# Designs tried in a protein design chat: VH-VL binders against q0atu2. Part 58

Target 1, 119 residues: q0atu2
Amino acid sequence: MLDKKARIRTSREYRNVFEKGKRLSGRFLIIYYVENALDNNRFGFITNKKIGMAVIRNRIKRQLRAIVREYQGQVKNKHDIVLVARAGIGKSSFEGMEKDYIAIMKKAGLFARNANKID

## First folded at step 21 (VH-VL)

Design mm14
Fold by ESMFold2, fold request of step 22:
Structure mm14 (fold): chain C 119 residues (1-119), chain A 122 residues (1-122), chain B 111 residues (1-111)
Amino acid sequence: as target 1 above (119 residues)
Amino acid sequence: QVQLVQSGAEVKKPGASVKVSCKASGYTFTSYDINWVRQATGQGLEWMGWMNPDSGDTGYAQKFQGRVTMTRNTSISTAYMELSSLRSEDTAVYYCARDSGYDSGTFYFDYWGQGTTVTVSS
Amino acid sequence: QSVLTQPPSVSAAPGQKVTISCSGSSSNIGHDYVSWYQQLPGTAPKLLIYDNNKRPSGIPDRFSGSKSGTSATLGITGLQTGDEADYYCGTWDSSLSAGYVFGGGTKLTVL
């Protein structure tokens, strides 16, 4: 699990990212991100009911959390980042989601260093 | 087979704009970003930016911020790069290239267009 | 600030081996994968090596790549006159204005 300090928790915190942040889309994910006033990053995860039933959405959230945790040490600090699952993500592999995340995080300029591939 | 075919050579005066096209075939156009790279005569390669054909999202090299616009028309699988306020130093060959990012998580350009020569002269 | 440094030129006789270096920093080569591109005179660049040391289909194994620390190396054995070209390294750079960067290029002459 991500540390409690590294989680976006409240509706107000989510709204701030959506209203003030930048947005980039990949194949399976959209990220929204904004600088925060903290010493650390915070992550949030959104799955729409159109993705599937709760068990499917919870599996996707668990997979995305695992991906974020793996690469968290490479993310530039002081950002609130929300990952939004796109329609069709349920048919992606874990590796497909991971590669998508790496690509959009690099293109957003949010990595301080290259993300290592999962082998 | 993947192919990127670019528009023909352009001759422009300083202060004008140029729009170069890049027609993709042999793959799903919206699944891969298109990057633009230029090369002045006798000089090296210079990356200009990327464009996501699905979303229209872009990221531009700082040098070109405010002068470059990268767009697409997905119905004809075509990417565009427009450079405004042209100067003589913009004289170069402009290439489109497909990037690998969403397949691999690493960036390299596996397919390139043939290049479009843009000449800016008074 | 990202600069990938390559020697401006290298040369060797047909049948010999050359190496072309590419020197970067921790924001690029040190933590990301390197690709190499061959540009024959009057043509577009062509992908030669990706992910530090992998060859796309159709690239013969006399072309090789390696990376150590913040430097990468392209190796070419069995030199042929058709190998005369400019060679560029490239990688993602994560510094202030994140983006792709190329080396300055190396002109290979086969004498």
Scores: ipSAE 0.812, ipTM 0.910, lowest interface PAE 0.8, mean pLDDT 91
Fold by OpenDDE, fold request of step 22:
Structure mm14 (fold): chain C 119 residues (1-119), chain A 122 residues (1-122), chain B 111 residues (1-111)
Amino acid sequence: as target 1 above (119 residues)
Amino acid sequence: QVQLVQSGAEVKKPGASVKVSCKASGYTFTSYDINWVRQATGQGLEWMGWMNPDSGDTGYAQKFQGRVTMTRNTSISTAYMELSSLRSEDTAVYYCARDSGYDSGTFYFDYWGQGTTVTVSS
Amino acid sequence: QSVLTQPPSVSAAPGQKVTISCSGSSSNIGHDYVSWYQQLPGTAPKLLIYDNNKRPSGIPDRFSGSKSGTSATLGITGLQTGDEADYYCGTWDSSLSAGYVFGGGTKLTVL
């Protein structure tokens, strides 16, 4: 699990990201991202009913959190990032989600410059 | 088979705009980004930007910010690249290329159009 | 002028082995996977190598790629006359507002 300080927790925090942040779409994910005034990144996760039943939505959230945790050390600091699952994500494998996340984060320029990706 | 077919050669005057098309076939158009790369005569490849055909999102190289516009028409699986305020230095062959980023998490261009020659001269 | 640095030209006789280097930095090659492209005279570029060392279908095993640190290398064994072309390395760069970058290209001449 992500630490509390690394999580977007309040409706106000989410609204701030949606209103002031940039939006970028991948194949299975949409990210909203904005700089924050903290010394750390915070992540939020949205899985709407269009994704499927609650069991599916919860599974997707767990998977996305796992992906975010794995790569959080490579993300540029001082950002609030909200991941919104798209309708087709339920048909994707974990690896597919991971690749989509990586691609969209790269396009957003959110990976640290000196971070090395595993070969 | 995957295929990208571009529009024909263009001759423009300085200050004008050019719009090159790239029609995709053989795959789901909205599932892969289209990138544009140009090559001036006798020069190397220069990346211009990417466009997501599904969302319409774009990312342009800083060099072309404010002058380039990448769009698409999903109904005909066609991507467009418009370059405005043309200069003689914009004379080049322009390529569209499919990006496999969503499938791999890495960016590389696995299929290319045949190229479109754009000549800018007074 | 290119973000990635390649030798401008290399030459070898048929049957020989050649290597083409591609030098970058921590924000590009050091951060992401490298791809290589072949451009025959008067044609569009063609993907040769992706993800540092993987070959797409149809590319013979005479072509190989490797990456170490902030540098990448394209290897061509059993050089053929048909290999005469320009070769470009490319990768994603996190320092240029998130964009793709190419090397300056290397002209391979088969003697």
Scores: ipSAE 0.906, ipTM 0.953, lowest interface PAE 0.5, mean pLDDT 95
Fold by ESMFold2, fold request of step 22:
Structure mm14 (fold): chain C 119 residues (1-119), chain A 122 residues (1-122), chain B 111 residues (1-111)
Amino acid sequence: as target 1 above (119 residues)
Amino acid sequence: QVQLVQSGAEVKKPGASVKVSCKASGYTFTSYDINWVRQATGQGLEWMGWMNPDSGDTGYAQKFQGRVTMTRNTSISTAYMELSSLRSEDTAVYYCARDSGYDSGTFYFDYWGQGTTVTVSS
Amino acid sequence: QSVLTQPPSVSAAPGQKVTISCSGSSSNIGHDYVSWYQQLPGTAPKLLIYDNNKRPSGIPDRFSGSKSGTSATLGITGLQTGDEADYYCGTWDSSLSAGYVFGGGTKLTVL
């Protein structure tokens, strides 16, 4: 879904976001974010075992990736952003996750003015 | 029914601080952010910031950075706004308001407290 | 000066219609949804319109909202003396210090 350049891949990259980044919590998600030294954004996704079994966690990750892909054109560049699913996310719909993401990204100041949507 | 009930009027001297409370009822307090908005006599509405009662996260309007602190006590469903280093221009009615962000992804204030008058005079 | 620009006042007779404008920019109205608030004298503001054109429960359909480009409009038909109030537009602003912004307010006088 996301381009390989737009993914946080290594444990070191994830650790940097958690240790140096800011965090902001919604109903279903927590985002951690930090400026990076690249020209682009990178996204990471975490679902721990308390969310549910592997099939449930993988479904949630796919849904979150789809949401991020839809809005990535609005996100200010040069940020590493990790989405952490909260325990209650299993109670949410796709639409509920999407609205939560939009709200916390706006409150974090991560949406850019005039950012183009991905076609 | 959703209700936000604020603390009573305050009179303060310049340089002091004030802490206004906002008690929520009729909904799950931790599910919605509380915003603070003020209005000086005969003037318009001025947004001050938001606070997430679940996490304690805040975002403040630039003009209040360094002077405002927004907090809560979830056990009594109460939000607080403290403004320090008060000046005469801080004389205003202060409102708490519930925001819609997590329901819709858009922000509007669907429920408001009755307002708390803060007067700063020497 | 407010980020969102409204006329300071409008007036009309009972039974007539009024329109209140709200001008913003691409970082607010152009990119996000507009809400309108009514503030009757001596009272707290009340949500009147949300998401550009939607009415909360209890708001009659003679109140309407619309948005075009970076501008929004509140319409009130069948004007009543009880509509005499201050009206504010509001929206999220995504510019440097992201946050909520209000218009300067419009005082509606009913003759």
Scores: ipSAE 0.822, ipTM 0.915, lowest interface PAE 0.8, mean pLDDT 91
Fold by OpenDDE, fold request of step 22:
Structure mm14 (fold): chain C 119 residues (1-119), chain A 122 residues (1-122), chain B 111 residues (1-111)
Amino acid sequence: as target 1 above (119 residues)
Amino acid sequence: QVQLVQSGAEVKKPGASVKVSCKASGYTFTSYDINWVRQATGQGLEWMGWMNPDSGDTGYAQKFQGRVTMTRNTSISTAYMELSSLRSEDTAVYYCARDSGYDSGTFYFDYWGQGTTVTVSS
Amino acid sequence: QSVLTQPPSVSAAPGQKVTISCSGSSSNIGHDYVSWYQQLPGTAPKLLIYDNNKRPSGIPDRFSGSKSGTSATLGITGLQTGDEADYYCGTWDSSLSAGYVFGGGTKLTVL
């Protein structure tokens, strides 16, 4: 689980990311990202009803948090990043989600260090 | 089988624009990014940018920022690359290429179009 | 000019082994997987190696790739006349403007 300081928690914080941040879409994820005035990154997660039932949404959210936590150390500092699950994510494997996350984060230029598992 | 078929050769005047098409088949068009790479005569490969056919999102190399526009028509599985304010230095073969990024988390181009020759001359 | 550095040319006789180097930096080769492309004369590039050392279907095991630090190497054993081509390395660069970068290319001549 992400530290409290590493979490976007308030509606105002989410709104700020959506309004001022950049948006990129992957296969299963959409990320909104914006620089913050902090010394750390913050992550938010959104799973809406089009993903599926609450049980599914919660599973997806848990998986996304696990992915974010795994690669947290490689992400450039001072960013607020919101992950929005896309409709097709419910049919994706964890590995598929992970690869999608890595790809989209690379495109966003948000990795400061190598995020590849094999390399 | 996966196939990328590009539009025919173009001859343009300096200052004009060129729009090259790339029709994809043999796979789900919206599931893979399309990248554009050009190669001037006798020169190396130069990456221009990527386009997500599903969302329409793009990322361009700095060199082409403001001059290149990558779009798509999903109904016909076709990607487009438009380059404006053409100059002689833009004379090159332009390739579209499928990106494996979403499948692997790593970026490489596993399928390429046959290339489109764009000649810019007065 | 190219972000990744390759030797302009290499040559060897049929049956021999050749290696093509690709040098980068911590923001590209040091940051992501390297791919190699073969471009036969007058044709579009073809994926030869991906993820540093993996071969796509149809690519013979005569072709190999490796990566160490900020450098990558393409190896070709049992050189054939049909291997005469230009070879390019490429990878994702995580610099200020994230994007794909290619090497300058290496012309392989089969003597």
Scores: ipSAE 0.913, ipTM 0.956, lowest interface PAE 0.5, mean pLDDT 95
Fold by OpenDDE, fold request of step 22:
Structure mm14 (fold): chain C 119 residues (1-119), chain A 122 residues (1-122), chain B 111 residues (1-111)
Amino acid sequence: as target 1 above (119 residues)
Amino acid sequence: QVQLVQSGAEVKKPGASVKVSCKASGYTFTSYDINWVRQATGQGLEWMGWMNPDSGDTGYAQKFQGRVTMTRNTSISTAYMELSSLRSEDTAVYYCARDSGYDSGTFYFDYWGQGTTVTVSS
Amino acid sequence: QSVLTQPPSVSAAPGQKVTISCSGSSSNIGHDYVSWYQQLPGTAPKLLIYDNNKRPSGIPDRFSGSKSGTSATLGITGLQTGDEADYYCGTWDSSLSAGYVFGGGTKLTVL
């Protein structure tokens, strides 16, 4: 689990990201990202019913949190980032999900240092 | 068999615009980004930008921002690159290339179009 | 002028080994995987190496890639006349304007 300070927790915080942030789409994920006034990053996760049943949505959310935790140290600071799972993510592997996240974050220019595990 | 087939050679006047097409086949068009790379005669490769055929999202090299537009028509699996305000320095061979980023998390171009020669002359 | 630096040219006799260097910075080669492309005269570039040292199908094992720090190297053993071409390194740059960057290219001449 992410630290409380690293979580987007309120509807107001989510709304701010959606209204003021930039949007990028990957194969399985959509990210919304915007600068914040904090010294740390905050992450939010959205899994809609299009993803599947509750058990699937919870699994996907757990996997996305794991991915974010793994790479959070390489992400540029002072950003609010919301990850929205796309409909096809339920059929993707964890690795595929991870690679999609990395690609999108790179395109967004949000990695501050090397985020390649197998480098 | 993955293929990228580009439109034919173009001759333009300075100040005009050119739109090059790139038709993809042999794979799911919306699953891979299309990148554009140009090469002036006797010069090296220059990356111009990427386009996500699914969402239409784009990212352009700073050098071309405001002058390049990358689009797509998903119904015919075709990507387009339009370059405006052409100048003699834009004379080059323009390539479209498929990006493996979403599959691998790393960016490289595994398939290339045959190239389109664009000549800008007064 | 290119973000990545390559020697303008290299040459060797058939059967010999050549190496082509690619020098970058912490924001590109030091940050991401390197790819190499071969461009035969009058043709489009072809992917030669990806992810620093992996070969696509159809690329012989005479071609190899390596990366260390902010530099990458392409190795070609058993040089053949058909290897005469331009070679480009490339990688993702994570600077303020994220994007792909190429080296200036290296012309390989087979003597």
Scores: ipSAE 0.908, ipTM 0.954, lowest interface PAE 0.5, mean pLDDT 95

Design mm14
Fold by ESMFold2, look of step 21:
Structure mm14 (fold): chain C 119 residues (1-119), chain A 122 residues (1-122), chain B 111 residues (1-111)
Amino acid sequence: as target 1 above (119 residues)
Amino acid sequence: QVQLVQSGAEVKKPGASVKVSCKASGYTFTSYDINWVRQATGQGLEWMGWMNPDSGDTGYAQKFQGRVTMTRNTSISTAYMELSSLRSEDTAVYYCARDSGYDSGTFYFDYWGQGTTVTVSS
Amino acid sequence: QSVLTQPPSVSAAPGQKVTISCSGSSSNIGHDYVSWYQQLPGTAPKLLIYDNNKRPSGIPDRFSGSKSGTSATLGITGLQTGDEADYYCGTWDSSLSAGYVFGGGTKLTVL
C-alpha cells in the first residue's frame, strides 16, 4: 500500500542512491539512503537471485514493503531509501526482518521517533 | 557464557592516542554490534558509539566525532576503540558492551566487558 | 546535565521499597524503550531491566520497571545491603545526533 509518490521507480533514481548515498548493514538487510529534493520519502527494494526462486524473492519484497508501510510515518522526510535483501534473509521470519529494519533505521538516524509500539 | 574481555590499563600523555581491545566469546561475534561507553572517576556513563563487526559500519556520538575510531578483527573476535588527541578529561574507565538491537529492535547492553582504565597525565 | 534526569541519591532501610525516577523527552523515553543498569562498587554495569519492564534471566522479581509518558521508574522491594549500587537508566535518543543516552545515575544507600 506504498503510495506511487513514495516509490523509487527508475534506474537513474536507484543509481543516485547507490552512488551518492550512505550505506548501513544489518543481519538481513542493507540500506542505502540519501537526501532527496522532494518533500517526501521514497523507498526501493532489491532482491537478487542468490536469495532463491522468484516466488521466494517476491514474497520477501512484499514482506519488506509491508514493514516499510508500517513504519513510514516515523521516517525523517526527504530521503530516498533502498532496502537490499542480504543472502541470509530467506532464513529470517517476518518479525526478524522487522526488528532488523527498525535497528538499522535507528542506527542510521532515519527515524524521527522510535518505530516500536510502546507497551 | 557470553564474555567480553578487555585489554589492560593504559597511561598516556596528553596528545597521544590509546587503543583498547575487547575480545568476545560465547556467541557469534559478527551477529551483534559492539558499543563503547566510558566513565570518568565518580561520574556517570557516557556512550561513545557503536560498531557492526560484520560490516565494519560505525556510528559515533557527536562529542567524539573526529577523535574516535572503532574497528574489529573478525578472525580473532576482537573489537577495538581508538581515541586520539587525548586530554586529561579523557581519563576514564572504557567499557565495551554488546547491544541487543538486531534481536529486539530496541537497544540495551546485555553484556559488558570488565573495563579498561585509561589515565592521561603529564 | 544529563539528557535523562535521575535523582542523585536515594536511601531506605533493609526490607523496604524504593523507587528511582528517570525523566526524559519525546525524543527518547517518550518514543522508545527504557533499560536500567546496576553498577555495584568497583564493577562494570549490569543489565537489570530492558524493554521498560522485562528482567533478564537471573534478575529477581523484586526489581521492576515501568514507564509513563516521558518518565520511567525502577522499583526495588525487599531491599538488601547488597543492593547498594549506582543505578542508570538508558534509552535510544532519536534527535539530530541519534544515539544512546544514559541518565546521570542514582546512588542507592541501604541504611
Scores: ipSAE 0.823, ipTM 0.918, lowest interface PAE 0.8, mean pLDDT 91

